# VHH binders against g5egk6r2213to2383: the designs that were tried, part 19

Target 1, 171 residues: g5egk6r2213to2383
Amino acid sequence: QRWFYKHFPMVWTGRLALKSTEAMINLHLINGSETFLNDVLGRQVTEENPRRDSVKILQRLRLDNGQVEHIYRILTNPEYACCLALSSVNNIENLKENDTNLKSHFIDYLINKKIAGISSLGEVETKFKSARVHVFAPGEIVNRYLSELATSLHDYLQNTDTRYLLIVFTN
Key: E = the ipSAE of ESMFold2; O = the ipSAE of ESMFold2 at other seeds; V2 = 0.75 times the mean of E and O plus 0.25 times the DockQ between their complexes.

## First folded at step 10 (VHH)

Design f2 (framework vhh_7sr4_2; at its last look DockQ between E and O 0.29; V2 from the best seeds 0.00; counts 0 for: pae E 4.3 > 2, unsure alone 64.6 < 65)
Fold by ESMFold2 at other seeds, look of step 10:
Structure f2 (fold): chain B 171 residues (1-171), chain A 123 residues (1-123)
Amino acid sequence: as target 1 above (171 residues)
Amino acid sequence: EVKLVESGGGLVQPGGSLRLSCAASGFYFSDYAMGWYRQTPGKQRDLVAAITSGGSTYYGDSVKGRFTISRDNTKNTVYLQMNSLKPEDTAVYYCARETVTDSSGYEHLEDYWGQGTQVTVSS
């Protein structure tokens, strides 16, 4: 499907972790600053300067008590970065296990707990800028975000029944 | 100082039942969500069930309808009733405390685990 990948090329591959579970994901920048995202995730210019290889969910934000509404303006700030996370597509056997992990241990977990996952990426001098990371499963906040800032992508995701997370990097 | 101690595991035939208990100490138990996870060798730990401080429950797909999580705040204990057990349920079962809230309003998903209790479903 040329349309999605033409407009939203992959910008990062790595592990998303929650508790004892991991899933490999590809990130596709859908809104905001690629420069900011690369400053946070790192630029691989040498082996000594690799990109971060994982994002670990260590905290949560409850979605059913209105607290996410207080930060919505920060989430939509074009100086930051919002990504769509899709399952990594390395070979068919790994794809099935990875896709099952992504659905069961991330998407369904976040929906059932009514939370966003939160990671804090620390600064490493000269290497990585710090960031707060919000991980959302499909739902009310994601639908609002997409309807306001990525309408064609919203339609695409609805029409293809694509399994995804929305991952927002802020500072 | 947080301490979680599981008990109630054992060997059971397919179709049988077990009740796991997790005794908690070192924190205000009634303020925290609690969960049960399980792990087979070579696999990641999987969520089996969780229960909020308010009593709302969540279950993994493979155990829904067969397992029931509950809590007794007067005994600082969380339970997992496991019915209609299958060989696929064979695993080490771990009790976990789910949340810590900081001043920013973000809750921590800290890994406080018990020692685990073995459940084996076999003839």
Scores: ipSAE 0.086, ipTM 0.504, lowest interface PAE 3.6, mean pLDDT 84
Fold by ESMFold2, look of step 10:
Structure f2 (fold): chain B 171 residues (1-171), chain A 123 residues (1-123)
Amino acid sequence: as target 1 above (171 residues)
Amino acid sequence: EVKLVESGGGLVQPGGSLRLSCAASGFYFSDYAMGWYRQTPGKQRDLVAAITSGGSTYYGDSVKGRFTISRDNTKNTVYLQMNSLKPEDTAVYYCARETVTDSSGYEHLEDYWGQGTQVTVSS
């Protein structure tokens, strides 16, 4: 929809990985600092200095034991970056497989396990700032986040039944 | 890369004692919590005992006071001393490298287990 892309332009395309599965995603910044996000993902100036091309989930955070309550303030800090991740529409030849991978191996997996996926992005001097990355499927913590920080987007996602992940970059 | 090898299982009389050992390799042993689990046929593996990297211990209810877990970081080895054994302790015992939890509560996605060693308590 024109409304979504007008308010939340795509800021990054890349691979999200978990175990042996990958999905291509587009990130749309919905809250926080674009400067911080670009420092983490890289500022693509030329082909010789490309951005990060992937985010790999290597850890988990349990969502059913109250652990997220301690970090919620950090996740909502406006100096960090919160993104909506959607299946990459730019990869038409793999579209069906990509949608299936995103749904089954990321969204449903995280929901069924009641976890968030965690990645650590290491600093690379002159290219990338380090970050901790939280990957959430739709659910209680995401509903709370969107209700507090992006109510119109929350309504949009509910009304369109859109498949998505919420990906939060912190320091 | 990660390898866990249990030994010390066997047949023992009720009231007897047995000492299990688990030799670990392929990782920085001193950085990880280690555990012993047991499994009887048709059931899930149950926690028997665990020991943190700092040496703190915890035990399942059914073995408290009878079993002692310990570790030797110089030998990369975890031990389970089992005293006052009962027929109900009969099981395959597995050594495990526990999920590392950092100060933020994050856990690795991988679990590692040994091959298991049989403990049988009968007359």
Scores: ipSAE 0.066, ipTM 0.542, lowest interface PAE 4.3, mean pLDDT 82
ESMFold2 (binder alone), look of step 10: mean pLDDT 78; pTM 0.782

## First folded at step 11 (VHH; framework vhh_7sr4_2)

Design g1 (at its last look DockQ between E and O 0.63; V2 from the best seeds 0.00; counts 0 for: pae O 3.2 > 2)
Fold by ESMFold2, look of step 12:
Structure g1 (fold): chain B 171 residues (1-171), chain A 123 residues (1-123)
Amino acid sequence: as target 1 above (171 residues)
Amino acid sequence: EVKLVESGGGLVQPGGSLRLSCAASGFYFSDYAMGWYRQTPGKQRDLVADITSGGSTKYGDSVKGRFTISRDNTKNTVYLQMNSLKPEDTAVYYCAAREVTDSSGYEHLEDYWGQGTQVTVSS
């Protein structure tokens, strides 16, 4: 875990929501632009430049019909941002519930449905840049991404059996 | 938080007019089709009008020629101009947001609905 946090420090914490369920997550930037990500999620400079506190999955994209292949180059573009999402909790009671929600209501749900979760984050002039958000559970597209762009992280995640989502912000 | 807030309802005499407004927040308004639905107690919600992000409109048969839907994507607002109102138009009117699958590769998980505004047409 010390190796992971040394190479991929946390860059955002907040809520991920789907239907009636939420999970607290930390994002760790693994590829792309921290500047782009901060423009999307907000900077704490003034009251008029707040930080977003949540991402809600409102749409889905099927992963078994080849459509994700058409956007793979956009997902891997270093001008955008790809993050690893891990469970984020402050105490043991919240940890168990949050970890269960992340696994059953996000990871297993997305795997079983063979979909990516989709969010659209709207622009707010001077505060937030807009973005399309793709939320992937572990699987073929994520394995391809990690094997091409973050091989050591890919090995780490497989060896530690870590629960995670891959969350990609694009524009 | 997704929020749709209707306004402009009220009591009006037959033959009168009302203009409903729906202010939207918490999502990227320009990616969504917007619509107005109405419901009387004990019945399903009926389509009144909808409008795509590109401006194409569709109307329920009973309101064609009397009602006009419009949107302002810069103000995140959808409107319903209701003319020549009849007692049968009495209902709660709801604003809704949806995205059609034919206009994108993405499917919405849920419809979003406002709280509704009462329209009453009587003498």
Scores: ipSAE 0.174, ipTM 0.587, lowest interface PAE 2.4, mean pLDDT 84
Fold by ESMFold2 at other seeds, look of step 11:
Structure g1 (fold): chain B 171 residues (1-171), chain A 123 residues (1-123)
Amino acid sequence: as target 1 above (171 residues)
Amino acid sequence: EVKLVESGGGLVQPGGSLRLSCAASGFYFSDYAMGWYRQTPGKQRDLVADITSGGSTKYGDSVKGRFTISRDNTKNTVYLQMNSLKPEDTAVYYCAAREVTDSSGYEHLEDYWGQGTQVTVSS
């Protein structure tokens, strides 16, 4: 666990939403530009200039129609920001509900539908840059990516049976 | 937040013309198909025209040759040029984001609709 946080520190906490369900998540940057990620999510943590607090899935990308090369370009582009998303809670009572929502309403939903979740984050001048957001559940494409390009992380996630999503911010 | 705002409706004489516009926001417009639908009271919404992200079009039989759908991806706007209008074209016209684009693979999880704009053809 100390190995994971040493190599992949948390870069954002917020809500992920799909339909009527939300889950609190932590993001850990695993590939790409932290500068771009901070431009999208906000740099200043003040009451006047807060960071974005949520990402809402409103669209989908079908994964069963020959999108492999496109997805690999998204996952590996150094100008984008590819993040591991893990459950985040502020107390033990909320942990069970949050973890259940993340599994059933995000991870299992995306797997069963064979889709990536898609969000569009609008620009807010002086605060946030715009981005398209891709939300991937574990699966064949993601597992191949992790096993080839982040082998130690892949082994860690398997050995700890960790629930996760990959979330990529693109321009 | 997905937002679709129609404009350009109104009252027109038979044989006249109108141009409808739909301004879209809250998604990457250029990746998604868009459409126009119309509804009279007590009936379902009928397809008038749709346009894919790549610009391919499809029309309802009753409007072929009279209506033209187009899009401007730089303005995130879809248009419907309506010529040779007839009384049976009287309806509320809705902009919609609901169809899969074949080449991109990006699609909406749910149907999104504008609030509608009234078109009335009378004489």
Scores: ipSAE 0.413, ipTM 0.725, lowest interface PAE 1.3, mean pLDDT 85
ESMFold2, look of step 11: ipSAE 0.104; ipTM 0.548
ESMFold2 (binder alone), look of step 11: mean pLDDT 78; pTM 0.770
ESMFold2 (binder alone), look of step 12: mean pLDDT 78; pTM 0.769
ESMFold2 at other seeds, look of step 12: ipSAE 0.141; ipTM 0.609

Design g2 (at its last look DockQ between E and O 0.49; V2 from the best seeds 0.00; counts 0 for: pae O 3.7 > 2, unsure alone 62.2 < 65)
Fold by ESMFold2, look of step 11:
Structure g2 (fold): chain B 171 residues (1-171), chain A 123 residues (1-123)
Amino acid sequence: as target 1 above (171 residues)
Amino acid sequence: EVKLVESGGGLVQPGGSLRLSCAASGFYFSDYAMGWYRQTPGKQRDLVADITSGGSTKYGDSVKGRFTISRDNTKNTVYLQMNSLKPEDTAVYYCAVETVTDSSGYEHLEDYWGQGTQVTVSS
């Protein structure tokens, strides 16, 4: 139906956590390897191969000192996975609360602090590959990424006033 | 990738001794204060001892005179010598470091904790 969901179907749903706050999110793969993403998040093919249910932000990376520029090549590597994260809820009442948490405790927090959120997902034997996770709010580095690698999506997000995070999984 | 790996726990009789070790990696160890904490089921973690980067130490009241914290910056290791052990010392012991910036430049939002090592003092 909508242009966005036709081109970027949802590939994962789960919790994003920071300190004592959570938000339910849907991930939509916008660039990179679906195979890598599934190896990290799980495929739910068998009982012994479940899917991760959460990503917890435990670290930060400052954006105002040029450090993210040093890793931009890694973030754009097509062997890894870059996702757009949107609010995920089952009904309108829960959607409002979840949207407020996503905006206030994640998006605005990251913007005001001028940081990216960082998670480390550990390997679990044969279930999940390890990954480092970068969580970006809209801003300069995200605009650069989208303008270079997903121009039509960038235009869509501007025109629809969509609240989102860019979440990049690397190794 | 900060790592703190505790070892040296086990079962010991009252009055006995154990020496815990905490191997650290992924940050500039000598720049940070380190601590030992313990937790019994259903309780919050309590400070056992801490040691500053300069070697200054502090102890919880229940362990003063019986436990000694030390560090070896050459081996990136913190130790806890536990003497005159009592049944009340039974707990999981955790090594901790203050909010550290790891070797990759990522800053932890909270203090970092090891997985812990079990100490059981019983006959």
Scores: ipSAE 0.336, ipTM 0.715, lowest interface PAE 1.8, mean pLDDT 87
Fold by ESMFold2 at other seeds, look of step 11:
Structure g2 (fold): chain B 171 residues (1-171), chain A 123 residues (1-123)
Amino acid sequence: as target 1 above (171 residues)
Amino acid sequence: EVKLVESGGGLVQPGGSLRLSCAASGFYFSDYAMGWYRQTPGKQRDLVADITSGGSTKYGDSVKGRFTISRDNTKNTVYLQMNSLKPEDTAVYYCAVETVTDSSGYEHLEDYWGQGTQVTVSS
């Protein structure tokens, strides 16, 4: 839909990894600092200095232990970059596998375990700033955030039955 | 970052003794259970011994009475005293810690293992 891409343009494409599984994703900035996000993910100024190509989940944050206000502050902080992650539409022949991996190995996994996925992106001087990355599946806290702060996006995602993650880059 | 560094392995004659050490850093060592595991070629890793944060110990049947696990929380170190060694004890020995939470409160998805130290019992 043209409305979605007008308001939430794609700002990055790359691999999301968890254990032995990868999924290609597109990120769309929902809230926060695009400047910070570009500093973290890099600006492709040459073929030799491309943007970061992946985010790997190596840690978790349990969501069932009463961290609601902390997580909500992560989602709403204007100095951070809160992104919607959608399955990448770059190769139609592999799209079904990619969509299945995103659903089963990331979204459903995070929901069933009641966790957020955590990654750390290291600084590379002059190329990339460091960030901690929180990966949230749809759920009570994310739905609260969307229903209160991005109602039109929330309606869009529900009406289209769109599979997604929220990915927040902090610091 | 969690680090586990094993030392003390080597070649020893049957009936001999070795003391393995595992230096730990990157987490609050005294809060976590630690373990020693071993892997023989062609087999999965087996529990040799573990020790809880409170000092309670458990041993594999084949090493009970011959091996002793201990810890020194002031030095962030776990030890495995191996006595009456047999050729069947030949293996790579790994120090491990399960489900570490870092200082920011985030849990690692996998158990953390050291690189291992070779123990060979042969004449």
Scores: ipSAE 0.100, ipTM 0.552, lowest interface PAE 3.7, mean pLDDT 83
ESMFold2 (binder alone), look of step 11: mean pLDDT 76; pTM 0.750

Design g3 (at its last look DockQ between E and O 0.80; V2 from the best seeds 0.00; counts 0 for: pae E 3.1 > 2, unsure alone 62.7 < 65)
Fold by ESMFold2, look of step 11:
Structure g3 (fold): chain B 171 residues (1-171), chain A 123 residues (1-123)
Amino acid sequence: as target 1 above (171 residues)
Amino acid sequence: EVKLVESGGGLVQPGGSLRLSCAASGFYFSDWAMGWYRQTPGKQRDLVADITSGGSTKYGDSVKGRFTISRDNTKNTVYLQMNSLKPEDTAVYYCAAETVTDSSGYEHLEDYWGQGTQVTVSS
């Protein structure tokens, strides 16, 4: 686990929401611009300058209708921020519950529907920049991206059977 | 929390005009198609007009040429300008944030609706 956190430190924690369900996640930046990501999520966590605390999925993109080139351009653009999302909890009991929610309500849902989840984060003057957010479950497109761009991470995730989402922030 | 609040309804004489407004919050307004629907008692809601995120518009046959839908993304507001009003335009008018699929395949998970505003055209 030392290798993973050495190469991909956590850069944000917060809630991922879909319909009436939430899961706490940690984001680990794997490619792209940390500056852009901080502009979108907030640069200072204080009561006066809090970071965004959630990402709400309100739209979908069907993955089975020939969107491969569009999606791949999103994933490979170095000016974007591409993150791995993992379950975020305080202890082992919270980990099991949150991990179950993440699996059943987000990962399995997106896989079964054959969609990516989409959020649009609005600009807030002097605080947050706007972004379009793509949420991908593991699958053919994500596996291709990881095997070509982040091979060591891909091998790690496969060997450890780690549950994850790939979350990409664009503008 | 998605919220749509209509205003601008009221009583007007035939041939008159009204402008409806719908203030939106709780979502990224500029990404959504927006629409106006109307309903009379005992009937289904009918499309009056809608407008895509890119500004393309459609109108119901009975209002074409008399009503104009528009949006202001800086105010998160969609409008319906209603001219040459007729008694058959009497209805509750509802604002909607609509699911729509464009050529890129993006669509919203569900439609959202306002509470409605009454428009009455009578002498």
Scores: ipSAE 0.107, ipTM 0.499, lowest interface PAE 3.1, mean pLDDT 82
Fold by ESMFold2 at other seeds, look of step 11:
Structure g3 (fold): chain B 171 residues (1-171), chain A 123 residues (1-123)
Amino acid sequence: as target 1 above (171 residues)
Amino acid sequence: EVKLVESGGGLVQPGGSLRLSCAASGFYFSDWAMGWYRQTPGKQRDLVADITSGGSTKYGDSVKGRFTISRDNTKNTVYLQMNSLKPEDTAVYYCAAETVTDSSGYEHLEDYWGQGTQVTVSS
């Protein structure tokens, strides 16, 4: 929908990976520091100033062990960058596979395990700032965050039944 | 893909020393806890030593004071200095990138293991 893309333009496209599975995603900044996000992901696509092309989940954070205040602090810190991740369809042959991978191997996996996915992005001098990445599936704390900080976005996602992840880049 | 390559094993006389190395690739080494384990025929794999991403160490009781674990995050390498070796130290030694119980709730998705290096202390 034109409303969504008008208010939350894409700021990055790339691969999200877990084990041997990947999905192409678009990120849309919804809260926090665009400057920090661009420092982490790269500002331009050139040999001198490249962008990162992927984020790989290698760790997990359990969400059912009293982590509510910690998680909410991650989501709401204005120095961090909180993004909505949606399926990116760059090729029609991959459209069904990408959507299936995002749902089954990322969203449903994280929900069923009651975990967030965690990645670490290393610094590359003059090119990329380091960051820790938290990948959240829809759920109680994400719904609370969206209902409190982005009510129109929350309504949009529910009314369109849109698959998404919430991805937060922290320092 | 995660890869761990051990080196430095071999034959040594009782009272001797060896230094094991484990070169790691395919992940952000500085974020992982690393460990050395050993296994003798007919027994389970035992913890020898581990070292957290921040450099904190733990040792098995039978090796404390004789073995030292260390890491070099710039070379993606973990080491085990083994001194005062005894015949009981004879085993295959494995390097591991560990899933640990983390008090903060952060865990690696799975452990990774090297192929092992034989250490033999002749008596």
Scores: ipSAE 0.231, ipTM 0.639, lowest interface PAE 2.2, mean pLDDT 83
ESMFold2 (binder alone), look of step 11: mean pLDDT 76; pTM 0.751

Design g4 (at its last look DockQ between E and O 0.50; V2 from the best seeds 0.00; counts 0 for: pae O 2.9 > 2)
Fold by ESMFold2, look of step 11:
Structure g4 (fold): chain B 171 residues (1-171), chain A 122 residues (1-122)
Amino acid sequence: as target 1 above (171 residues)
Amino acid sequence: EVKLVESGGGLVQPGGSLRLSCAASGFYFSDYAMGWYRQTPGKQRDLVADITSGGSTKYGDSVKGRFTISRDNTKNTVYLQMNSLKPEDTAVYYCAAREVTSGSYEHLEDYWGQGTQVTVSS
């Protein structure tokens, strides 16, 4: 929809990976530093400055042992970049398959295990700034965050039954 | 890509010392526990030492007081200082990044280096 893209333009497209499974995603910045995000993901100015094409979940953060304050600091730091991740493909048939894959292998997996997914992106001098990446499924603290800081987006996602992840790039 | 690369092994006389290093990459090193394990032919890998992200250490009984594990989070490196070496310490030593029961950040899978040979003989 025009409202969604007016307020939350796409800032990156690429692969999200967990074990042997991948899903194509679009990122939409909802809070934090666009400059930091572009430095981490690359700006595609030249062949010498390419854009990253994937983020791989290799670690986890347990959410069932009192992580609320830690997570909220991650979500609200203005120097970080908090993004909404949505399913991304070129055609409708692939979109349904990719969306189903995103749901079953990422969203449901993270919810059932009560974890956030964690990635580490290494610095490449002159091309990419390093970042730690937190991948959150919808849930108690994510819903609270969205309802308090991005109420219209929260309502939009609920009204359209949109599947998503919240992906935060930190330094 | 998670990578663990050991170095510092070799041949040493009984009573001698060696220092092993393990360079780690592909994860946020300072948040995770690291360990050293060893294996002799025909036996399973045994814990030598581990160190949590906060610096707490644990040692196998046969190496307490002789070996020291440490980490340098600025170099993403874990070390094993081995003193008063005995022939029974002869083994392949492996650096490991494993899921542990403490801390909040954990690996989804166990990761192992390729190992470095330590031989203690006259």
Scores: ipSAE 0.363, ipTM 0.702, lowest interface PAE 1.8, mean pLDDT 85
Fold by ESMFold2 at other seeds, look of step 11:
Structure g4 (fold): chain B 171 residues (1-171), chain A 122 residues (1-122)
Amino acid sequence: as target 1 above (171 residues)
Amino acid sequence: EVKLVESGGGLVQPGGSLRLSCAASGFYFSDYAMGWYRQTPGKQRDLVADITSGGSTKYGDSVKGRFTISRDNTKNTVYLQMNSLKPEDTAVYYCAAREVTSGSYEHLEDYWGQGTQVTVSS
């Protein structure tokens, strides 16, 4: 817990949405450009700074037909940003519910459908840069990503009962 | 939230013209193919016109030569110009957003507007 936050501080808090379900999440940058991520989402260092408040999954990418291999180079590009998403709530009594919701309605859903969730964040002139967002549940491509680019984090996540998504922002 | 809002429907005499508009928000408009569909009571929705993100168009056989679909990416709006209207064109017209596979990204679902009634009668 202390090790994770020392190395991967939170860079954004907001809502992740899929169909009729939302979950509050924290993003922790694990690889790539903090500048790019800030241009896309804004900072969360203060509530006064401009930032987006949500990411909505509206599209999908099938993972069982080899299509993700065509974009892996883009996902690993250090000019873009890869984040770990963890459950977050303002009320600690709801933390277990939010974490369970994240597992059931996002993680298990994406695994069972064999898909990545896709969002398209539109440009907001002078405030936010546009981006394509890939949302992955734990699985083959995430294991590959972490084993190649964040080995210590990969070990950490395998040794703990941590529910997470890997969220990659590209242009 | 994806939002498609149709306007421009109404009552018109045979031979008349009408222009439908669909204002879109909540998604990356340039990534989507846009279309107009129509439905009469008790029947399936039929394709009227479709326009790809690149501007290519398709039309249903019964409207070809009379209807024109267009889009304005600066206004996030798709239009249907309907000329030489006939009583059989009477229907609820729906705007739809679809993504044709371009990088293997697929919509989780089709997006539909609430519809606008077009009635061609004397």
Scores: ipSAE 0.170, ipTM 0.631, lowest interface PAE 2.9, mean pLDDT 84
ESMFold2 (binder alone), look of step 11: mean pLDDT 78; pTM 0.781

